# Designs tried in a protein design chat: VHH binders against Bark storage protein B (BSP). Part 33

Target 1, 288 residues: Bark storage protein B (BSP), of Populus deltoides (Eastern poplar) (Eastern cottonwood) (q09117)
Amino acid sequence: AHLRLGLVFTSDNNERALQDSGLYSPDSEDSSVDIAGRRFHSGTLNGSSIVYVKTGSHSVNMATTLQILLARFSIHGVIYFGNAGSLDKKTMVPGDVSVPQAVAFTGVCNWKKFRSEKGKLVFGDFNYPENGENLLGTVEYEKIKMFSPSEAPKEVFWLPITKSWYNAATEALKDMKLRKCYSDECLPGEPKVVFGSKSSTSDFYVRNKAYGDFLNDNFDAKTADTTSASVALTSLSNEKLFVVFQGVSNVAGETSSNSRVSYLASYNAFLAATKFINSIPTPRLACE
Below, E stands for the ipSAE of ESMFold2; O stands for the ipSAE of OpenDDE; V2 stands for 0.75 times the mean of E and O plus 0.25 times the DockQ between their complexes.

## First folded at step 13 (VHH; framework vhh_7aqx_2)

Design y05 (from x04 with A33V; at its last look DockQ between E and O 0.01; V2 from the best seeds 0.00; counts 0 for: pae E 12.5 > 2, placed apart)
Fold by OpenDDE, look of step 13:
Structure y05 (fold): chain B 288 residues (1-288), chain A 125 residues (1-125)
Amino acid sequence: as target 1 above (288 residues)
Amino acid sequence: QVQLQESGGGLVQAGGSLRLSCTTSGFTFSDYVMGWFRQAPGEEREFVGAISSWGGRTDYADSVKGRFTISRDNAKNTFYLQMNSLKTEDTAVYYCAANPRYGYLTVNPQEYDYWGQGTQVTVSS
């Protein structure tokens, strides 16, 4: 039996990218199964054995679906590709693919009482035109309790991508060429793969520049999405290897969502994921 | 109640053929990887072969590869073991088993949740 990789993503556009590539081949015409409203597809991605599933957006959809994937399928490791917003246009722009080294739930917060102990996010600091008090008070970011089979639960903020896979990705995707154009629309520059970043995950998509800057400044987050941390937490909790590929669709507070650019980002993320998948040797279960 | 029932076993001469069937009930058949195992007297139960939930993949023990074929009919909740070119060494009780992990064609019997009662296959010289 060959070990398979799990490929997870959230959106129809992500799925479209996979389909449009022509690289996926199902094991059979009916090589899919429906569980909890999601359809799991078994096949090969450019020759590599995978199970892929569209999870839907946001952390709960991702976590529940991925857990099912891991519980019901023989999965050696998890690959995520999806879309994210850039929190630093100097580092990455739409069309780029980010391979973060760590992700965090930045939506896990304590919304503090007005005039209580000051959290990291002070709403009053963002008053316009003048800074001052705000009845919304402050928000303090919290760590999450991470469970694992072999260790006691621990509080963590940053969830690290599997080091070995991150390194492998760095090597495999070195000098990778991404697509610059979709149909008649082209990016203004050559898209690139960006390594080493940290990513923010929350159940709200960050399109506000001020908050984006806040995340960048306080957490060194370069991208924001709604699902990556769920991939990380679920994978770690199951002691599975995982890696994240984020196609940058927009810059928080600057660029509006262009459907073509968004798709291109998805496609580039998919290409990156595919290249990585093909670079990983899948061990064969020794027939004893 | 989960049930797996083997049939089609019997006595056959070396070089002959048999087709075993396993009929199932009490669970969603199409969600399970199905496997065949066999146990000869005094021997441990050994993997024969398995088929994925939708039949897209199969795996076989080296000892039966090229001679045995597994197939399934999800509409009938039944899967099959076609045994050709039988050898005396193939003599055993054959068991069907169900594995809830999709596409996981494991050789490990411990990963199979449901088992049949077995059917005797005897190959004479």
Scores: ipSAE 0.007, ipTM 0.237, lowest interface PAE 10.9, mean pLDDT 91
Fold by ESMFold2, look of step 13:
Structure y05 (fold): chain B 288 residues (1-288), chain A 125 residues (1-125)
Amino acid sequence: as target 1 above (288 residues)
Amino acid sequence: QVQLQESGGGLVQAGGSLRLSCTTSGFTFSDYVMGWFRQAPGEEREFVGAISSWGGRTDYADSVKGRFTISRDNAKNTFYLQMNSLKTEDTAVYYCAANPRYGYLTVNPQEYDYWGQGTQVTVSS
């Protein structure tokens, strides 16, 4: 057996980017296998050996599929790419790729009773047009327990990206040029890779500007998605290396109905993931 | 110190053939998509064709399909354009260009970061 890289993503648009690139070659005509209704593909991505899978939306689908991947295939580490919303347009805009150094679940909350002083998100602060009595109360964000083979369960909020892989990504992707145009639609500027961000994951989409600003102000989160923390938790629990690539498709609070920009975001995240994959060595367990 | 240099241009009669070369240095050639563009006097720069970094995928402008063939030799860091059945409309300065996107073939010149100086091709009737 030899160790492969796992490439995971959630959506048809992510898979379309991989397919449209022409960089993937299946190992054989029957190089896929269906497990629990998901199709796992074995092949090479621009010469590097991978297993990829489209997981479906949100954290439970991602965690379930990733655990199957890690249990049924010999995986050295996990590469995720997908779309995310920017929470800070000064740092990154649609078309850019975010490579976070840490991600957190921000949908794990204790909804406090009225007049509790323990909550951080105070709904009354956002009553429009005028602030009023906070009858919904407040939300306290909670840590989650992380289980792993080598340590006792611990409460965590921030789930760190694998340091060695994050560092490798910064080296491999510095000065990387990203796709600017799709068909007749071009981004207004040169898309770039942004390193060092923190990212928010929740099962709900963050499209509300006030909540996006809260996440940015209180957690220093620069992006929001529905999946990245589940990749992190599952990978850390299985003690596997991992890295996250987020293509920015929108800015929270700004309308973004342009499907071409959303596809460019997916494609640019895919390009970043591919260049990273091609830049790292894989351990050898058997004859090549 | 990225350099792209075209060669092989010149004067040729209609119906004839010509082969252009683009020699490259200062970047990892095998990582780049390469493209040919051309520009006639007083006109916009026109896409001619592109080839993937590993050579297995090509795309051509409709006006040259079947007459022009793009190839590359990654061992020699060289990119070629074979032009057959030349027409007077093919008269232009031909440029080679390098696009750092992995395997992405594009007609848009704004996605090519590095450009050669150009070589004149003149097709006489």
Scores: ipSAE 0.000, ipTM 0.345, lowest interface PAE 12.5, mean pLDDT 86
ESMFold2 (binder alone), look of step 13: mean pLDDT 85; pTM 0.873

Design y06 (from x04 with S53D V107E; at its last look DockQ between E and O 0.78; V2 from the best seeds 0.00; counts 0 for: pae E 7.4 > 2)
Fold by OpenDDE, look of step 13:
Structure y06 (fold): chain B 288 residues (1-288), chain A 125 residues (1-125)
Amino acid sequence: as target 1 above (288 residues)
Amino acid sequence: QVQLQESGGGLVQAGGSLRLSCTTSGFTFSDYAMGWFRQAPGEEREFVGAISDWGGRTDYADSVKGRFTISRDNAKNTFYLQMNSLKTEDTAVYYCAANPRYGYLTENPQEYDYWGQGTQVTVSS
């Protein structure tokens, strides 16, 4: 039996990208399994053996689905592709693909009592037109307890992408050309793959410029999504290799990109993921 | 220097066959999807078909589907257009083009970075 790679994503548009590419071939007409309301598909992506599943949005959907994937299928490693917002348009813009080196749950917080010890996020600092006190007080970001089979539980903030896979991705995707146009609509510039960034994950999507800037300034986060950290935590807890590909769909605080640009971002992320998948050897399960 | 050179064009009778070749140099051929385009007199350049980097996928315009076949030989840095059941409306200058983008095929000529000089195909009645 050959080890397979797990491919996870959240949305119908992500799935559409996979389908429209024509690169996926099911193992058979009946190579899908329904578990907990999700459909798991076994097949090949451009020749590489995979199981893919659409998880739905947000951290709980991702975590529960990915855990099922890892528990029920012989998965060697996990590849995520999806959409994210840029928190720094100087670094990356819609259509680009981000390959972050680390992700964090920035929604894990202690919401502090008004006039208590000051957290990192002070709502009063963002009053308009004048700064001042705010009854909402402050929010402090917290570490999460991470469990793993081989180590004692530990408190962590940043969840690192698997170093070996990150390096492999950097090499495999070097100078990769991404899709610039969808139908009659083209990006204003040449899209690129961006490496080395950190990403923010919360159960709310960041479209607020002030908060986006806050995340960028305080955590050096360049992208924000709703699921990447969930992929990381689940993979690490199962001692599985993983990597994340984020298609940038929008910039926080700016007008939302149209559906075509969003899809193009998704598609580019998928292409990046596929190229990576095809670049790594999948070990064969030693016949016990 | 990047070069794409078409060959194999000429005069053929309706119902006949031609095989075009595009020989390339100056870039890593196997990293590129390749496409065929054609332009008839007084008409806009139109997509004929494309093939993925390793030949696993092909796409064709509806007007040539079932009659034309694209293939490639990465060891020879060459890809081909087999044209069968040729019609008078297939008369055009045929161009080969290279697409550097991974994993997809496109009909949009603007996404192709390199182009050949073209070869004339004339189909007589």
Scores: ipSAE 0.070, ipTM 0.541, lowest interface PAE 2.4, mean pLDDT 92
Fold by ESMFold2, look of step 13:
Structure y06 (fold): chain B 288 residues (1-288), chain A 125 residues (1-125)
Amino acid sequence: as target 1 above (288 residues)
Amino acid sequence: QVQLQESGGGLVQAGGSLRLSCTTSGFTFSDYAMGWFRQAPGEEREFVGAISDWGGRTDYADSVKGRFTISRDNAKNTFYLQMNSLKTEDTAVYYCAANPRYGYLTENPQEYDYWGQGTQVTVSS
């Protein structure tokens, strides 16, 4: 057989972007299989061989589905696209696509005992459960242990995107023109692809401006989502190449975008993922 | 310097046919999706149809589906609109436009970076 690229995303909105593009062709009229309640589709995306799957929301669903993909299919590498919130509107705004160099779980933390050693996040004056006291205290962020077949488990915070694929993405997507309009809604400016960012993943949405500012100031995180670090961890644990494309759908602390801008974000992330997929060589098995 | 030039416009009786051409220069034609738009006096410019850069996908406004056909010849850097069964409502200035944006067709004129100067089509009763 031949190695395929894995294309993973979480939501109906992401899948709709793929479907509306007209760029996907199934291998046959019966080219999907159901495993653990997820449907895996084999075909071509604008001429490149892929298996795609809608995983379901958040890190656990992504990790479960991606591990199945990697265990049950011949996958050379993993491409993720999905929506994210901007933590820095000077760097990127709704409609832009972020291609991070690294992602981290920022929802893994130790909620410190009251009056113990100070953690990195202090809930401070923003906590008022009783008489204005900071009864929530502080949290400290934790590294996670990354397991792989080739080395002993190691403690990590930043999960690096595959360097060769990141570099290929910067070249292939340089000066890429993204979609500006959907229905009667157009972005105010030209959407762009932003490279070199770092991204925060947690199982809660970061809509709070103060927390978004904290993540940006203390981790240099430019985006926040609920899935990309799960893609990174699972891919690295299986020693597979991977890359992440995030469509910016909102800015933390600002009014959430309407459904049209959110769809544009999904669509632009999809377009970036597709162009990257089409730019890389099709891998071949040794005996082929 | 990018140039788009429409030709083939003119006067035709209702039920007749015309073929418009758009000749291009100053950019790599095969990298661009192309679109036809039209504008009647006192009206907004409206979408007629578009074709992908490789020619494999087309889209048409509902008002022209089944009557108009878009095609392109990348070897000649030329983009065409075949108009059949013309109606008086088709009277307008027709513009060709080039869209550099990868992977989709669009009805939104804001997505097109380059425009021709237009050619008049007049359909008489």
Scores: ipSAE 0.089, ipTM 0.589, lowest interface PAE 7.4, mean pLDDT 88
ESMFold2 (binder alone), look of step 13: mean pLDDT 86; pTM 0.884

Design y07 (from x04 with T28R; at its last look DockQ between E and O 0.60; V2 from the best seeds 0.00; counts 0 for: pae E 12.4 > 2)
Fold by ESMFold2, look of step 13:
Structure y07 (fold): chain B 288 residues (1-288), chain A 125 residues (1-125)
Amino acid sequence: as target 1 above (288 residues)
Amino acid sequence: QVQLQESGGGLVQAGGSLRLSCTTSGFRFSDYAMGWFRQAPGEEREFVGAISSWGGRTDYADSVKGRFTISRDNAKNTFYLQMNSLKTEDTAVYYCAANPRYGYLTVNPQEYDYWGQGTQVTVSS
C-alpha cells in the first residue's frame, strides 16, 4: 500500500513525451510536492501507481533527485527512461529503444603521467594520419565504490540491471510496436526494442566517432548517455529494483540535429517504460 | 486474425442520440489505444476521439467535445462512442481503429494499424 513505482527522467523533452501521451492521471489536483526545487508527481500511468519526477541533466542531478525520491516516498523500484546515443549503428539506430543489462561510469578516470604504459585509452593511437607520441598520454578507467546497507563498500565497474526486471522487460516488450512518426516526419524503418546491451555513462556527450568506437570495442558498450549509471548506482545502493530504457536519438560521429527524431526517441523510451510498468505485478492496492 | 466490427449506425433526427460499438478480436485489446474517425463523402478522414488502452484518458475533436463520449470495456473487447445532440454535420461513415504503438493517444490516422469497415451515421433535419 505504501510502495509505488518511481519513474525518473532528466529533460523537458522526456516530460513532454509523458505529457503528450495522455497516459498519466494525477491522484488529485494536489498530487504533487516540491522538494529541493523538483516536482514529484503522484498518480497513475496507464493504470499503474507511480511517482514521477524530472531530475535535470547528468549524473549528479539524477543521483540527488533519485535519493530524495527513495528517501521521501515509498518506492518499490525505479524505472528510468531517456535518450542515448548509439555506439554501434549495426545494432541500434535513431528511434530504437535500448534495454541494457548493465551500465557503467566511463568518466571515472585516472589521467596517467606522460609515457605511462598502464592506460587503456592511448591518445597516440588516434593521431591522424599516423600513430605516435601524444602529450595527452593515456587514460586509465577506474572502478567506483558502491555503498549499500547490506555489505561493505565494494569496487564495481559494471552496474547490473535488476535481473528479474530485465527478464520481465524482455518478455513484456518482445514484438512491441514503437512510434514511427512525429508530425510529417517518419523513421525510415520500423523502430525496435534491443535487449542485452551494455551502456556507457559519462558527464560529457559522446559525439566523436573514434571515441565511440573505442568504447564499443573496449567495453562492448552499445549506447552512451550521461545518466543511466547514476540511476543504477543509486538504486543498487538503496537495494531497489530498477530498469533502464534508452531511446536512441543519434549515432556517435554522425550529424544529428533533428529535434523531431530526438523527441520521437524520448517518446519511444517512454512507451517502452510504460508498457513495462503496466506488465509487472504491483499489487500495492491489494496489500493495503 | 485481427477484426474490428462497428455497429449501431443508422438514421437519426438532429438532436437525437446514437451509440456506436466496436467489437474486436485477434489481438490483446487491453494493450491498444482506440480511436473513432469519420469520413463524409469527398472529405478526408477526420479524427473524432480516442481513448487510452486503460480507459483513463480520452481526447476529442473540438467539433464533438461535450456531445460525444468514448468508453471501452476491456473485459468484452469492445469500444464505444456515445453520440448525443447530433447535428447534420455529424453525418459520415464512422470507423473504429486500434493503435498498436502501446496505449498512447494519437489523432493521426497513420498511426492506427487496424481499422473497421465503417458504419454509416445519417443525421436528418
Scores: ipSAE 0.000, ipTM 0.324, lowest interface PAE 12.4, mean pLDDT 88
Fold by OpenDDE, look of step 13:
Structure y07 (fold): chain B 288 residues (1-288), chain A 125 residues (1-125)
Amino acid sequence: as target 1 above (288 residues)
Amino acid sequence: QVQLQESGGGLVQAGGSLRLSCTTSGFRFSDYAMGWFRQAPGEEREFVGAISSWGGRTDYADSVKGRFTISRDNAKNTFYLQMNSLKTEDTAVYYCAANPRYGYLTVNPQEYDYWGQGTQVTVSS
């Protein structure tokens, strides 16, 4: 038996992209398994053996589902594709695909007492029209404790993408052409794959420009989503290789959600993920 | 330099078969979806079929579905059009084309970056 790659995503639109591509072939008519309300699909993606699952939105759904995937299936590595918002329109715009080198839980915070030691996020700094004090006080971002089989638990903020896979993705997706049009609607520019960024993950989607700018300025985060860090933490805790592909759907605080653009972003992320999957060899089980 | 070269065209009787080949160089063949187009005299260029980068998907025009088959050999940088049950209306210049959008098949010729010079296929009654 060959090891398979795990492909995880969150939404119906992501699944639609996979289905509409016509690149997925199930192993058989009965190659799906229902576990904990999720359906796991075994098959091939453009010839590469995978198991894919729609996890649902946000970090807990992703983490629990991905852990099941890793526990119940022979998975070599994890590939995520999904949607994210741009925190820097100069770097990436809707339709682009981001391949971040690191992700962080920016929703893991200590909400500080009013007039206590200041956290990084000071609500009073964002008062309009004037800056000042705010009874909500400040929020300090915290590190998370990361567990792994081979190491003692450690506190971490940035979760790095698997270096070897990141490099492989950079090479495989170099100068990749993405889809520009969906039906009669086209992006204003040629979409691109963007490498090397950092991404923010929280259980709320960032649509506020001020907070988006804050994340960009303080953490150098270029994208924000609700699940990428969960993929990273779960994969690392299981000592599995992983990589993240984010289709940019909007710019925080500027562009509203357009269903067509969102889908196009999802589709482009999926294409990027697929190209990567097809570019890497899958190890054989030792008994073969 | 990017090159696409068609071969295998010629004269054939109705009901007969031909196999076209497109040999490529100058680009990473496995990264490209490949397509076949044809143009009859006085007609617009039309989509015949396409194949994804690793052959996981194919698409065909309704007029050739069930009769034509597209395949590819990435080790040889070549892809093929097997044409069976040929009809007089299949007479055209056949072009191969390369689409850089990985895994995305399209009927729109404008999305193909590279084109061959074409090969003549003539089907006689």
Scores: ipSAE 0.156, ipTM 0.614, lowest interface PAE 1.7, mean pLDDT 92
ESMFold2 (binder alone), look of step 13: mean pLDDT 85; pTM 0.877

Design y08 (from x04 with Y112F; at its last fold request DockQ between E and O 0.49; V2 from the best seeds 0.00; counts 0 for: pae E 14.2 > 2)
Fold by OpenDDE, fold request of step 15:
Structure y08 (fold): chain B 288 residues (1-288), chain A 125 residues (1-125)
Amino acid sequence: as target 1 above (288 residues)
Amino acid sequence: QVQLQESGGGLVQAGGSLRLSCTTSGFTFSDYAMGWFRQAPGEEREFVGAISSWGGRTDYADSVKGRFTISRDNAKNTFYLQMNSLKTEDTAVYYCAANPRYGYLTVNPQEFDYWGQGTQVTVSS
């Protein structure tokens, strides 16, 4: 039997993109399994063997579902596609696809006492009018302990995307043309794939401009979502290869994109993921 | 060097059939949607049909729908235009073109990066 790739995403919109593409073919009419309230689908994505699952939103849903996927199926590697917000509209705009090189949990924090040691995020710095103290004090970002079978636990902030897969993605997706139009609506510019960025993951979706700018300025985060770091952490903990594709749906601080733009972003992320999947060989199981 | 070469054109009687081929080189054929266009004398170039990179989707102009069929063989870097029930109004120079779109189709000629030199198709009454 061939090893399969795991394809994970969070939302109905992401699933719709997969379905609308017509590229997925189930292995059989009954090639899906329900586990822990999620449905795992075994089939082929344009000829490549995959198992895909919609996990639901946020890191815990992603982590628990992905762990099940890895435990119950013969998965060689994990591909994530989903939506994210841009924290830098100069580099990424709605419709673009970001392929980050690293992701981090920026919601893992020490919320410090008022007038204690100064954390990286100082709420008082964002007072309006300018100047004055803020009783909320400051927030310091923490590293997380990462576990793996072959190594002692270690404290990490940035979770790197698998280098080999990242490089493969850069080659496979270079000069890739993304979808510009959906229905009667077109993006104002040609959407592009952006490589090399860092991404922020938190349990809250970042729509606030001030905080988005803060993340960009202090962590060099160009996108923000609620799940990518969970994919990274889970994959690394299981010593699995992984890569992340983020369709940019909005810009922090700006009006939310309409449903068509959001869908287009999801679709483009899916296309990027699919092209990547089709570009990499899938090894055979030794027992074949 | 990128090359697209049309073949199979010629003279045919109305009601007849013709199969055009487009052989390509110099680019990753399987990553491109492929399309056929035609230009009649004194007219603008018009879309005939296209096929997605994996061959799972096709689109045709209304004027040729039901009569023309596009297929592709990625192993041979070649795609085809089967033309049946030909009409005099199908007389034109037919061009093959490559669109670097993976996974979806577009009919906008401006999105096609590479073009063949064209092959003449003449349908006589």
Scores: ipSAE 0.386, ipTM 0.756, lowest interface PAE 1.2, mean pLDDT 92
Fold by ESMFold2, look of step 13:
Structure y08 (fold): chain B 288 residues (1-288), chain A 125 residues (1-125)
Amino acid sequence: as target 1 above (288 residues)
Amino acid sequence: QVQLQESGGGLVQAGGSLRLSCTTSGFTFSDYAMGWFRQAPGEEREFVGAISSWGGRTDYADSVKGRFTISRDNAKNTFYLQMNSLKTEDTAVYYCAANPRYGYLTVNPQEFDYWGQGTQVTVSS
């Protein structure tokens, strides 16, 4: 019966972080509704009114579920949290939380004909042991067309996080201490929140160091995930405020973190999202 | 400048009751999960109970379930332990502790960075 904040995430581990925290209270015994196979939960998160939903992995699942959330519920703005890989371990390591200022799809590509116009990714530059011709040729990265009700469609690569909410997050999360330990395992250092990064979204996981370095070098991307740009595009298309919190679970090219560190990444992204949610006022209902 | 101070300890006969208080300052109390721990001479510090920042969840050690109740008053920046049906085995120094990592329920002592000085509880036979 009032405008709520939408809290969206993709995975069982994200949901488990919320459930394990002790910070969520459902509005009532029967405070969820199923739509298109997803369960939407209405309640309070540490005192703030939210609707949350586990969307499933990757961009299509997120965009589909988020569009339902925005169309069927009274949502003021969208908060996403989830895991991401670091593309630059000097900037971010597992356990840290990234709050990007912009996200982009880097999986929307034109795969060029062999021996034609040179795209940005040249497979021959990655040959081993020697550079040379490669039958896969080159790939160019494409902009996407963004639609919204109050503006003509436009070509966009970088999708900006809502400026007012990004700024609010920098204030609310300054000096935030994040969770360091799960069970008997602790992170080697103090996890931190990192602001101002750019993030890459694609429907494939970036585990390869050479490709991760390519993304960092050519796009200044510090993290990669499978979801954030779909949150941005859908929110912008519906003219809703949004912000993204990424828990770093691994570094591209390095041995994958164990499941406990991956869970800590989810938990820390959840904590950052929760503290942000609690720092912003609930909008007054227009008809109240 | 974080400060935690326990009070309310003392001598009590077995079967009796005692209420401990932990007053806090130097941090936004409603952001912190809180815990009670205890330590008898020559023993390891033992978990007693913990509560999330808004009191939505609690957890207790098996040895005190049903006898001890924790609560918090965020308006007064105060965290409580109500101890009923006390046993001689409950004799210990009781410590309150605060988790500096935003709000969530935890029983892991490594996540409680701020500790009080302790208050003695002695249960006589």
Scores: ipSAE 0.109, ipTM 0.613, lowest interface PAE 6.6, mean pLDDT 90
ESMFold2 (binder alone), look of step 13: mean pLDDT 83; pTM 0.851
OpenDDE, look of step 13: ipSAE 0.362; ipTM 0.736
ESMFold2, fold request of step 15: ipSAE 0.000, 0.000, 0.000; ipTM 0.293, 0.078, 0.349
ESMFold2 (binder alone), fold request of step 15: mean pLDDT 82, 82, 84; pTM 0.845, 0.844, 0.862
OpenDDE, fold request of step 15: ipSAE 0.000, 0.269; ipTM 0.235, 0.683

